# VH-VL binders against b1a7s3r263to410, part 30

Target 1, 148 residues: b1a7s3r263to410
Amino acid sequence: VTIVYDTMHYSTQKMAHEIAEGIMAEGYDVEMFFLHEDERSEIVKSILDSKAIAIGAPTINDEPYPSIGDLMYYLKGLRFERTGIKRKAVTFGSMGGKGGTPASLGKDLGEYGFDVVDTCEVYYVPDEEENKACFKLGQKLVEEAKKI
Short names: E, the ipSAE of ESMFold2; O, the ipSAE of OpenDDE; V2, 0.75 times the mean of E and O plus 0.25 times the DockQ between their complexes.

## First folded at step 8 (VH-VL; framework fv_ponezumab)

Design d7 (at its last look DockQ between E and O 0.77; V2 from the best seeds 0.00; counts 0 for: pae E 5.6 > 2)
Fold by ESMFold2, look of step 8:
Structure d7 (fold): chain C 148 residues (1-148), chain A 117 residues (1-117), chain B 112 residues (1-112)
Amino acid sequence: as target 1 above (148 residues)
Amino acid sequence: QVQLVQSGAEVKKPGASVKVSCKASGYTFTYYYIHWVRQAPGQGLEWMGRINPSGGRTKYAPRLQDRVTMTRDTSTSTVYMELSSLRSEDTAVYYCARDFGSYFDYWGQGTTVTVSS
Amino acid sequence: DVVMTQSPLSLPVTLGQPASISCKSSQSLVYSDGNTYLNWFQQRPGQSPRRLIYWVSERDSGVPDRFSGSGSGTDFTLKISRVEAEDVGVYYCMQGTYWPRTFGQGTRLEIK
């Protein structure tokens, strides 16, 4: 399972870690990528080799960050609908304004050929309930990915 | 407590290789990148590369990429840096450092590598 | 490679007086995620480097309030409001926006 995220601060990273904990609790490996630290080509290689992905980003000024948009545009061009695998996906993110980034990412991934299982969005920093939701999101992703 | 413990000092001859270890503890090993930075005697800091322990992916400084290899062992929470074809100018203290995107919040104690005839 | 230029390279200062170190980059350090990846490290004699400041101005935990960072784009400053004896060492700026990551040459702070 491949987790990709971008963040202005710890919130999206905290969510990514909780999702990873949920995945690993089901006995599966996680590859984690931070967009600034890892090359786009390596991220895409991991996604192509994965049955399941999780993509997260915060919202800046009620708009998605350019770096996550660049990745999404790249994924669009790869025509995942032609790979013969309906990969499972979840989206997540934090908000400081009106939000909606996880839902928007999910719609885009669906158009790119992914089966988007669920989304998770938090206001600023995840609380205890939101951490549990991210953990469960990781478990759900694995549960769905095992079906194919 | 977050801790990075490096292997001991080494003395090598030119043309040999050295493999330095960095054992992490006090946090989830695969959540954080490990970078390597070296410092020649009396000189400044030079970034050598980094490894993402999640998956083992590496990125190396271009001037070292033909000689450096970084690996990890998730079962022991240990990162390794191997530098081959050693030269006298590779004499330095080698540091590992942890990162999640804000760079190098924790550093190892350093490993002195001396390359001499 | 992005060149990080520190000035001064040697900074003798009287105990209790302020100190200021400049760091200039050859390119803007603002990345496409909106962050500016400019860090400051302190290396006391005989020790490993220690992070002081990250993201231009964020003070690391346990770093005294007398340390502050500022700047934007290509021009950055580390200030020590009142130098204490324990502040002796070499200070490095580092950019994390571009690969490879690069450091300034270092500024040696000494008590006069």
Scores: ipSAE 0.189, ipTM 0.724, lowest interface PAE 5.6, mean pLDDT 84
Fold by OpenDDE, look of step 8:
Structure d7 (fold): chain C 148 residues (1-148), chain A 117 residues (1-117), chain B 112 residues (1-112)
Amino acid sequence: as target 1 above (148 residues)
Amino acid sequence: QVQLVQSGAEVKKPGASVKVSCKASGYTFTYYYIHWVRQAPGQGLEWMGRINPSGGRTKYAPRLQDRVTMTRDTSTSTVYMELSSLRSEDTAVYYCARDFGSYFDYWGQGTTVTVSS
Amino acid sequence: DVVMTQSPLSLPVTLGQPASISCKSSQSLVYSDGNTYLNWFQQRPGQSPRRLIYWVSERDSGVPDRFSGSGSGTDFTLKISRVEAEDVGVYYCMQGTYWPRTFGQGTRLEIK
């Protein structure tokens, strides 16, 4: 499973960690990418080798965090529907206002050939219940991925 | 409590290899990148590279690309930095540091590597 | 590589007086996400480096408020409002926007 995220105030990062915990709890390996740190080509390679992905970004100016843009554009061009498998996906992110990033990313991923199974969005710093939700999101992702 | 504990001092001859370890504790090992930075005696800091403990992907400084290898052992939460074809110029204190999204929030105590004939 | 240039390289300061260190990058450190990844590190004698500032002006937890970072684009400054004896050491700026990551030469702060 590939987890890709960016973060502004580390809330989305916390979410990514909880999702990872959920995934690992189900016995799946996780490769985690931080968009500021990793090359898009490497991320894409990991995604191509994964049955499931989790993509997360905070919301800024009522849009997904800018750093996710180039990755999404990259994914769009790869035509994942031609790969022969429908990868499972979840999206997540934190917001300080209107939000909508997970839904936006999910919509795009769906168009790119992914099966978006669920999303998770939190207001500012995730609380204990929200962390649990993220954990469960990871588990759900794995559960769906097992069907592939 | 986050801790990075590095292996002990090394003395090597030119042409040899050295492998320094950095054991992480106090957090989930695979969630944070580990960087390596070295400091020659009386000199500044030089970034060597980083490793993503999840997956083991690495990025190296171009100057060291052909000589440095970073690896990790998830079972022991340990990152390794191996430098081959050692030169006298490689004499330095080598640090590992954790990246918390904004770089280098925790540092190891440093490992002195001395390269001499 | 992005060149980070610090000035001065040596900074003798009287206790209680302010100090200022400049860091200039050879190109803009504004990343595609709009953030500027400029960090300041302090290295006391015989110790490992310690991060003081990230994202130009954000102080790490436990860092006294007498330390402040500012700047934009290619010009950055670390200020110490009132230098204390424990501030003796070498300060480094580092850019985290481009690969490879690069440090300034370091500024040695000493007490006069």
Scores: ipSAE 0.803, ipTM 0.933, lowest interface PAE 0.6, mean pLDDT 95
ESMFold2 (binder alone), look of step 8: mean pLDDT 92; pTM 0.923

## First folded at step 9 (VH-VL; framework fv_ponezumab)

Design e1 (at its last look DockQ between E and O 0.80; V2 from the best seeds 0.00; counts 0 for: pae E 4.6 > 2)
Fold by ESMFold2, look of step 9:
Formats: sequence, C-alpha cells, structure tokens
Structure e1 (fold): chain C 148 residues (1-148), chain A 117 residues (1-117), chain B 112 residues (1-112)
Amino acid sequence: as target 1 above (148 residues)
Amino acid sequence: QVQLVQSGAEVKKPGASVKVSCKASGYTFTYYYIHWVRQAPGQGLEWMGRINPSGGRTKYAPRLQDRVTMTRDTSTSTVYMELSSLRSEDTAVYYCARTLGSYFDYWGQGTTVTVSS
Amino acid sequence: DVVMTQSPLSLPVTLGQPASISCKSSQSLVYSDGNTYLNWFQQRPGQSPRRLIYWVSNLDSGVPDRFSGSGSGTDFTLKISRVEAEDVGVYYCMQGTHWPRTFGQGTRLEIK
C-alpha cells in the first residue's frame, strides 16, 4: 500500500501515520511518500506496484496545494482503468474552511480508474476519535483491496 | 526521544570500501527519510544522498552516485551507507540525519572515516 | 548544483553585540508549494550540526529568540541580536528546494 501526502501541516501527516498503523495492523507493508522529499516518478512507480493507495492533502481556498494537483494530473494521464483491475483508494486531509478536498480528490481518482472506498476529513487537528477513524480507514482499505 | 546512533570510527586504505551504520530509535523508522552528509577536516558540509526507508528507494549526489550505496534494515531500524573505491579526499566525518520536509531535524553523532596510504 | 554563498566566512564579534550572516543562492529557492526551503544550522566546536531555523524564518524548538532569519528568493540573512558566549561555532545555510541539497561554505563566529 502506497500513502502519499502533501502538507507541512502536521494534522495531515498525523492522519497519514494513523492510516499506516491501521494497514500495518492487518499485516501489510506501507510505502510512505512526502511529496516535498520525493520525485513524482518514485511515487508513480509505487502506485503502479500497489493494489491500494491513500492520497492526502490540505485545502487552501478549497483547492489542493499545487504539488498534489500535479500528481493527480499525472495519474489522470496513466489511464489506470485500462489495467484490468480497479485499484482501491482512500483520500484524506485537513482543512480550515469550507473543505471538500478529500471528496474532490476521491472524485478525480474514481474518474482515473480507482475504486475510492472512503474518505476522511478533519478540521484543523484530528481529535482522538478522528485518529481512530483514520486507523480504521487503513484497515478498511486493506479489507477492500483483498477482494480484488 | 529521537536518536540516530552511528557506528564507530574506521581507518581504510585507498581503494577499499567502508560501510557506516545509523541506528534509529524513538520514532517509527519507515515514516521519515534518512540523509547522509559528510564533512572533510576543516571543511564544510557535503550532501551525499538519501534513502526512504519505507521502500528502500535512494537518491544520490551526482558526484558520488557511482561509488555510494545506501540500504536499510527495517527489522533493526538501521540504515547503511557504503562508499567504495576510497580516496584520500574521502577522509571525513560522515553524518546521518533524519528529515521532515526539506530540513534535517535530528543528526547522528558522526563517524570518522580516515583513508590513508 | 545550486551554489550557496555565505559572507562573511569569518565573523569576530564582541559579546552583547549583534551579528549578521548573509547567504546567497545561485537559483531561487521557492518550491512549487510556495515555500522557500532555506535552512540554517549551527555547528559548535567538536559537535554535529544542529538545526536553528527552518524555511527562512521559523525558529526551531529551543533556539533563543535572539536568533532570527529573513530573506526571499536568492538572498537570505541570519541575525543574532546579542551574541552570547554559547554562540561560537560555524553557521551553515542549506537549500532544500533543489536536488542535490547544498550548503554554504560556513561562517565561523568567534568572540573577540
């Protein structure tokens, strides 16, 4: 499973780590990418090798940061719907406004050939129940990926 | 408490290889990148490369890419840096450092490698 | 490679007086996310480098507020408003925007 996130806000990073803990609790490995430290080509290679992904970004003025948008545009061009499987995906993020970035990313991933099984969005900082929801989201992603 | 503990000093002859270890503790090893930076005696800092421990993927400085290899062992939370075909100008203190974003928040204590004839 | 040029390379200073270190990059350090990844490190004699300031102007935890960072684009400055004895050492700027990551030559701060 491949987790990609794009934020200097620690809320989205914390969500990514909780999702990873949920995946690893089910006995599966996770490859983590922080877009500011990785090349897009490394991330895409990992996604191509994965049955399941998690994509996270914060919202600025109800739009993703440019770097996650660049990745999403690249994924659009790869035509994942033509690979013979519909990879599982979740989206997540933090926001301080109207929100909707996880849902928008999910819609786009669905159009790109992914089966988006759920989303998780928090306002500012995840509380204890939101952390547990992220953990469960990781578990759910693995459960859905096994059905392929 | 985040710690990066490196292996001990090494003395090598030209043409040999050296492998320096960096053991991480106090955090989830696979969540953060490890970079290697070296410092020749009386000189500044030179970035050598980095490894993403979650998949083992590496990126090396172009000047060193033919001679450097970085690996990791997730079961021991340890990264390794191996530099081959050693020259006298490779004499330096070698540091591992953890990153969050694009800056190094924790550094190892350094490993002195001396290459002498 | 992006060249990072520090000045001065040697900075003798009187205790209690201000100090200023310049760092200039050969390319803009603004990343695609709008942030500028210019960082400052301090290396005390015989020690590993330690973080001082990240992303131009953000003081790291435990760094005294007499330290400050500023700048934009290609020109950056580290300032110490009142130099104390503990401040001796070598100061490096580093850019984290471009690959490979590169450092300035270092500025040795000494008490006169």
Scores: ipSAE 0.256, ipTM 0.739, lowest interface PAE 4.6, mean pLDDT 83
Fold by OpenDDE, look of step 9:
Order: sequence, then structure tokens, then C-alpha cells
Structure e1 (fold): chain C 148 residues (1-148), chain A 117 residues (1-117), chain B 112 residues (1-112)
Amino acid sequence: as target 1 above (148 residues)
Amino acid sequence: QVQLVQSGAEVKKPGASVKVSCKASGYTFTYYYIHWVRQAPGQGLEWMGRINPSGGRTKYAPRLQDRVTMTRDTSTSTVYMELSSLRSEDTAVYYCARTLGSYFDYWGQGTTVTVSS
Amino acid sequence: DVVMTQSPLSLPVTLGQPASISCKSSQSLVYSDGNTYLNWFQQRPGQSPRRLIYWVSNLDSGVPDRFSGSGSGTDFTLKISRVEAEDVGVYYCMQGTHWPRTFGQGTRLEIK
């Protein structure tokens, strides 16, 4: 499973970690990418080799974080729907206002040929319950991925 | 508490290879990147590269691209940095450092590598 | 590569007096997310580097508030309002915006 995220105040990062924990609890390996550290080429290679992905970004200016936007635009061009594999996906992110990033990302991924199974969004720093929700999101992703 | 513990000092001949280890503890190993930075005697800091422990993917400084190899062992939470074709100019203290985001928040104690004929 | 240029390279300071270190980058350090990934490190004699400041002006935990960072784009400054004996060491700026990551030459702060 590939997890890709960016973060501003590390809330989305925390979410990514919880999602990873959920995935690993189900016996799946996780390759995690932080967009500031990693390049698209590496991320895409991982995604191509993955049955499932999790993409996370905070909301800024009522839009997904720019770096994730860039990634999404790139993914769009790769035409994953042509790979013959409908990968499972979840989206997640933190927000300080209206939010909407997970839903937006999910919509796009769906158009790109992914099967978006669920989303998770938190306001500012995730609390214990929200962390649990992220964990469960990871589990759900794996459960769906097993069907492929 | 977060700790990065590096292997001991090394003395090598020119042309040899050295492999320095960095054992991480106190956090989930695969969630944070490890960077390597070296410092020649009396000189400044030089970024060597980094590894993503979750997948083992690496990024190296261009000038070291052909000689440096970074690996990780998730079972032991250890990152390794191997430098081949050693030269006298490679004599330095080598540091591993963890990054939270792009912030180097924790550093190893350093490993002195001496290259001499 | 992005060249980081510090000045001065040697900084003798009287105890209790202020200190200022300049760091200039050869290109903008503003990242696509709008943040500027400029860090300052302190390295005391015989020790590993220690992060002091990230994102130009954010103090790391445990760092005294006599340290401050400022700047934008390509010009950055580290200031110490009142130098103490424990501040002796070498200070490095580092850019985390571009690959490869690069450091300044370092500024050696000494007590007069």
C-alpha cells in the first residue's frame, strides 16, 4: 500500500501515520511518501506496484495543498484506468476552515480509475477518536484491497 | 525518547569502503526519513543524501551519487551509509539525522571516519 | 545547487552583546506550498549539530527566546539578543527547499 501525503502543521501527517498503523495491523506493507521529501516519479512507481493507496493533504485556501494538487494533476495524465487494475483508494486531510480536500481528492481519483472506498477529514489536530477513525480507515482500505 | 546511535570510529585505506550504521529508537522507524551529513575536520556541514525507511528509496547528493549507498533494516530500525572508493577527502565525522518533515530534529552522535594511507 | 552564503564567517562577540549572522541563498527558498524552508543549526564544540530555527523564524523547542530568525526569499538573518557563554560554536543555515540540500559555510561565534 502506498501512502502519499503533505502536511503543514503535521496534522495530516499524524493522520497518515494512523492510517499506516491500520494498514500494517492487517498485515500489509506500507510505503509512505511525504511530498516535500519525495518526487513524483518515485511515488508513481510505488502506486503502480500497489493495490491500494492513501492520499492525504491539508486544505489551504479552500483547496487541496498545492503539492498534492501537482501530484494529482500528474496522476491524471498517467491514465491509471488503462492499467487494467482498479486500485483501492482512501483520502484524508486536515482542515482549519471549510475543508473539502479529501472529498475533492476522492472525486479526482475516481475519475482517474481508482475505487475510492472512504475518506477521513479532521479539524486541526486529530483527537483520539479521530485517530482511531484514521486507523480504521487504513483497515478498511486493506479489506477492500484484498478483494482485488 | 528519540535516539539515533551510530557505529564507532573507522579507519580505512584509500580505495576501501566504509559502512556506518545509525540505529533509531523511540519512534516508529518507518515514518521518518534519515539524512546523512558529514563534516570534514575544521570544515562545514555537507549533505550526503537521505533514505526513506518505509520503502528504502534514496536520494543522494550528486557529487556522491556514484559512491554512496544508503540502506535500511526495518527489523532492527537501522540505517546504513556505505561510502566506497574512499579518498583522503572523505575523512570526516558522519552524522545521521532524522527529519520531521524537512526539519532535522534529531541527530546521531557522529561517526569519525579517517582515510589515510 | 543552491549556494548558501553566510557572513561573517568569524564572529567574535562580547558577553551580553547582540550577535547577527546573515545567510543568503543563490535562489529563492520559497517552496510551492508557500513556506520557506530555511533552517538554522547550532554546533557547539565537540557536539552534533542542533536545530535552532525552522521556517526562517520558528524556534525549536527548548531554544532560548534570545534567538530569533528573520528574512524572506533569499536573505535571512539569525540574531542573538544577548550572547551567552553557551552560545559559543558554529552556526549553519540550511535550505530545505531544493535538492540537494545545502548548508552555509558556517559562522564561528566566539567570546571576546
Scores: ipSAE 0.898, ipTM 0.953, lowest interface PAE 0.5, mean pLDDT 95
ESMFold2 (binder alone), look of step 9: mean pLDDT 90; pTM 0.868

Design e2 (at its last look DockQ between E and O 0.77; V2 from the best seeds 0.00; counts 0 for: pae E 4.0 > 2)
Fold by ESMFold2, look of step 9:
Structure e2 (fold): chain C 148 residues (1-148), chain A 117 residues (1-117), chain B 112 residues (1-112)
Amino acid sequence: as target 1 above (148 residues)
Amino acid sequence: QVQLVQSGAEVKKPGASVKVSCKASGYTFTYYYIHWVRQAPGQGLEWMGRINPSGGRTKYAPRLQDRVTMTRDTSTSTVYMELSSLRSEDTAVYYCARTWGSYFDYWGQGTTVTVSS
Amino acid sequence: DVVMTQSPLSLPVTLGQPASISCKSSQSLVYSDGNTYLNWFQQRPGQSPRRLIYWVSNLDSGVPDRFSGSGSGTDFTLKISRVEAEDVGVYYCMQGTHWPRTFGQGTRLEIK
């Protein structure tokens, strides 16, 4: 499983870690990528080798974060719907205003050929219940990926 | 508490190689990148490269990329930096450092590598 | 590579007086995510570098509030409002926006 995230806010990082814990609790390995620390080609290669992905970004003034948008544009060009594998996906993020980035990313991923299982968005910092929800989201992602 | 503990000092001859270890504790090893930085005697800091312990992917400084190799062992939460074809100019203290947000928040204690004939 | 230029390289300061260190980059350090990845580290004599300020102006935990960071784009400043004996050491700026990561030459702060 491949987890890709970017953040101006450490809350999205915390969510990514909780999702990773949920995936690992089911006995699966996780590859973690920060967009600003890794090259896009490395991330895309990992996604191509994965049956399940999680993509996260914060909302900035109710608009998608620019760095994650570059990755999404690249994924659009690869035409995943033509690979014969319906990869599973979740999207997640934190917000400080209107929100909606996880839903927007999910819509785009669906158009690119992914089966978007669920989304998760929190206001600023996840509380204990939201952390548990992120953990369970990771478990759910693996559960759905096993159906392939 | 986050700690990075490095292996002990090394003395090497020119042309040899050195492998320095950095053992992480107090956090989930695969969640953070590890960078290596060196400091020659009386000099400033030079970035050498980094490894993502999640998957083992690396990125090296162009001046060193033909001589440096970084690896990790997730079962022991340890990163290794190997520098080959050693020269006297490679005499330095070598540090590992953990990164979040392109910032080195925790540093190892340093490993002195001396290259002499 | 992005060149990071610090000035002064040597900074003798009287105890209790302010100190100011400049760091200039050869390229903008604003990343596409809107953050500026300019960091400051302190290296006390005989020790490894220590975290000080991240992303221009954020004091790391446990750093005294007499330290402050400011700047934008390519020009950055570290200030100590009142220098204490424990502040002796070398201060480095580092950019984390571009590859490879690069450091300034260091500024040696000394008590005169």
Scores: ipSAE 0.346, ipTM 0.761, lowest interface PAE 4.0, mean pLDDT 84
Fold by OpenDDE, look of step 9:
Structure e2 (fold): chain C 148 residues (1-148), chain A 117 residues (1-117), chain B 112 residues (1-112)
Amino acid sequence: as target 1 above (148 residues)
Amino acid sequence: QVQLVQSGAEVKKPGASVKVSCKASGYTFTYYYIHWVRQAPGQGLEWMGRINPSGGRTKYAPRLQDRVTMTRDTSTSTVYMELSSLRSEDTAVYYCARTWGSYFDYWGQGTTVTVSS
Amino acid sequence: DVVMTQSPLSLPVTLGQPASISCKSSQSLVYSDGNTYLNWFQQRPGQSPRRLIYWVSNLDSGVPDRFSGSGSGTDFTLKISRVEAEDVGVYYCMQGTHWPRTFGQGTRLEIK
């Protein structure tokens, strides 16, 4: 499973970690990418080798984090819908005001040929319950991926 | 608590290879990148590269790309940095460092590598 | 590569007096997310580097408030309002915006 995220104040990072925990709890390996550290080419390679992905970004200016936007634009061009594999996907993100990034990302991924199974969004810093929700999101992703 | 513990000092001949280890503890190993930075005697800091422990993917400084190899062992939470074709100018203290997000927050104690004929 | 240029390279300071270190980058350090990934590190004699400041002006946990960072774009400054004996060491700026990551030459702070 590939997890890709960016973060500004590390809330989305926390979410990514919880999602990873959920995935790993189910016995699946996780390759995690932080967009400030990683390049699109490496991320795409991982995605191509994955049955499932999780993409996370905070919302800024009512849009997904710019780096994630860039990634999504790149993914769009790769035409994953032509690969013949419908990968499972979840989206997640934090917000400091108006949210919507997970939903937006999900919509795009759907158009790109992914099967978006669920989303998780938190306000500011995820609390314990929200962390659990993220964990469960990871589990759900794996459960769906097993169907492929 | 977060700790990065590096292997001991090394003395090598020119042309040899050295492999330095960095054992991480106190956090989930695969969630954070490990960078390597070296410092020649009396000189500044030089970024060598980094590894993503979750997948083992690496990014190296261009000037070292042909000689440096970074690997990780998830079972032992250890990152390795191997430098080949050693030269006298490779004599330095080598540090591993963890990044929280984009921030270097924890450093190893350093490993002295001496290259001498 | 982005060149980080510090000045001065040697900084003798009287105890209790202020200190200022300049760091200039050959390129803008503003990242696509709008943040500027400029860091300051302190390295005391015989020790590993220690992070002091991130994002130009944010103090790391445990760093005394006599330290401060400022700047934008390509010009940055680290200031110490009142130098103490424990501040002796070498200070490095580092950019985390571009690859490869690069450090300044270092500024050696010494007590006069």
Scores: ipSAE 0.914, ipTM 0.957, lowest interface PAE 0.5, mean pLDDT 96
ESMFold2 (binder alone), look of step 9: mean pLDDT 90; pTM 0.855

Design e3 (at its last look DockQ between E and O 0.63; V2 from the best seeds 0.00; counts 0 for: pae E 4.5 > 2)
Fold by ESMFold2, look of step 9:
Structure e3 (fold): chain C 148 residues (1-148), chain A 117 residues (1-117), chain B 112 residues (1-112)
Amino acid sequence: as target 1 above (148 residues)
Amino acid sequence: QVQLVQSGAEVKKPGASVKVSCKASGYTFTYYYIHWVRQAPGQGLEWMGRINPSGGRTKYAPRLQDRVTMTRDTSTSTVYMELSSLRSEDTAVYYCARVFGSYFDYWGQGTTVTVSS
Amino acid sequence: DVVMTQSPLSLPVTLGQPASISCKSSQSLVYSDGNTYLNWFQQRPGQSPRRLIYWVSNLDSGVPDRFSGSGSGTDFTLKISRVEAEDVGVYYCMQGTHWPRTFGQGTRLEIK
């Protein structure tokens, strides 16, 4: 399973870690990528080799995911709907205002050929219940990916 | 709690190689990038590169790219930095550091590498 | 490589007085995601470096609130509102926007 997040923002990174814990609790490996530090070609290769992905980004100034847009455009061009696998996806992120980044990412991924299973969005910093929701999101992603 | 413990000091001759280890503890090893930074005597800091322990992917400073190799072992939670074709200019303290929230929040104690004949 | 230039390189300051360190980059440090990856590190005598400020102005955990960072584009400033004896050391700026990461040459803060 491939996890990609937009920023080393504390809240979003913590959510990525909780999702990873949920995936690993189901006995699956996780490859973690931070968009700024890892090369796009390596991220795309991992996504192509995976049945499931998790993509996260925060909302910046009430605007969605400006830093992840290049990756999303690249994924659009790969025409995942044309592959032999309908890959599963989840989206996640933190917000400081109206939010909506996870939903927007999910709609884009659906257009690109992914089966978006669920989403997780938190206000500022995830509390204990929101951490548990991210953990369960990871478990659900694996459960859905097994149906492929 | 979180610790990065590096291997001990090394004395090497010009042309040799050195391999420095950095053992991580107190956190989930594959969640955090490890960067390497060195500091020559009396000089400032020089970024050498980093490794993503999730998958082992690396990125190196261009001036060191042909001489540096970084690897990791997830079973021992250890990263390694190997520098080949050593020169006297490579005499430095070598640090590993963990990244969190886009900053180096924990640093190893440093490993002194001395290149002399 | 992006050149990071600090001034002054040596900064003697009287206890309790303010201090200011400038860092200038040869290129804009604004990344395509809208963030500016300009960081400040402190290295006390005999210690490993530690992060002081990340992303221009965000204070790292455990750093006193007398430290602050500001700036944009290519011009950045680290300020200490009231210098204390424990602030002695070398301060580095570092850019993470461009590959490879590069550091300023350091500013040595001393109590005069």
Scores: ipSAE 0.222, ipTM 0.671, lowest interface PAE 4.5, mean pLDDT 82
Fold by OpenDDE, look of step 9:
Structure e3 (fold): chain C 148 residues (1-148), chain A 117 residues (1-117), chain B 112 residues (1-112)
Amino acid sequence: as target 1 above (148 residues)
Amino acid sequence: QVQLVQSGAEVKKPGASVKVSCKASGYTFTYYYIHWVRQAPGQGLEWMGRINPSGGRTKYAPRLQDRVTMTRDTSTSTVYMELSSLRSEDTAVYYCARVFGSYFDYWGQGTTVTVSS
Amino acid sequence: DVVMTQSPLSLPVTLGQPASISCKSSQSLVYSDGNTYLNWFQQRPGQSPRRLIYWVSNLDSGVPDRFSGSGSGTDFTLKISRVEAEDVGVYYCMQGTHWPRTFGQGTRLEIK
């Protein structure tokens, strides 16, 4: 499973970690990418080798984090719908005000040929309950991926 | 608490290879990147590269690309940095550092590598 | 590669007096997310580097408030309002916006 995220104040990173925990709890390996550290080419290689992905970003200016936007634009061009594999996907993100990033990302991924199974969004720093939700999101992703 | 513990000092001949280890503890190993930075005697800091422990993917400084190899062992939460074709100018203290987000928040104690004939 | 240029390279300071270190980058350090990934590190004699400041002006946990960072784009400054004996060491700026990551030459702060 590939997890890709960016973060501004590390809330989305926390979410990514919880999602990873959920995935790993189900016995799946996770390759995690932080967009400030990783390049699109490496991320795409991982995605191509994955049955499932999780993409996370905070909301800035009512839009997904710019780096994630860039990634999404790149993914769009790769035409994953032509690969013959419908990968499972979840989206997640934090917000400091108006949200919508996970839903937006999910919509796009759906158009790109992914099967978006669920999303998770938190306000500011995720609390314990929200962390659990992220964990469960990871589990759900794996459960769906097993169907492939 | 977060700790990065590096292997001991090394003395090598020119042309040899050295492999320095960095054992991480106090956090989930695969969630954070490990960067390597070296410092020649009396000189500044030089970024060498980094590894993503979750998948083992690496990024190296261009000038070291052909000689440096970074690996990780998730079972032991250890990152390795191997430098081949050693030269006298490779004599330095080598540091591993954890990257929290995009920042170097924890550093190893350093490993002195001496390359001499 | 992004060249980080510090000045001065040697900084003798009288105890209790202020200190200022300049760091200039050869290109903008503003990242696509709007953040500027400029860090300052302190390295005391015989020790590993220690992060002091991230994102130009944010003090790391445990760092005394006599330290401050400022700047934008390509010009950055680290200031110490009142130098103490424990501040002796070498200070490095580092850019985390571009690959490869690069450091300044270092500024050696000494007590006069």
Scores: ipSAE 0.899, ipTM 0.953, lowest interface PAE 0.5, mean pLDDT 95
ESMFold2 (binder alone), look of step 9: mean pLDDT 91; pTM 0.888

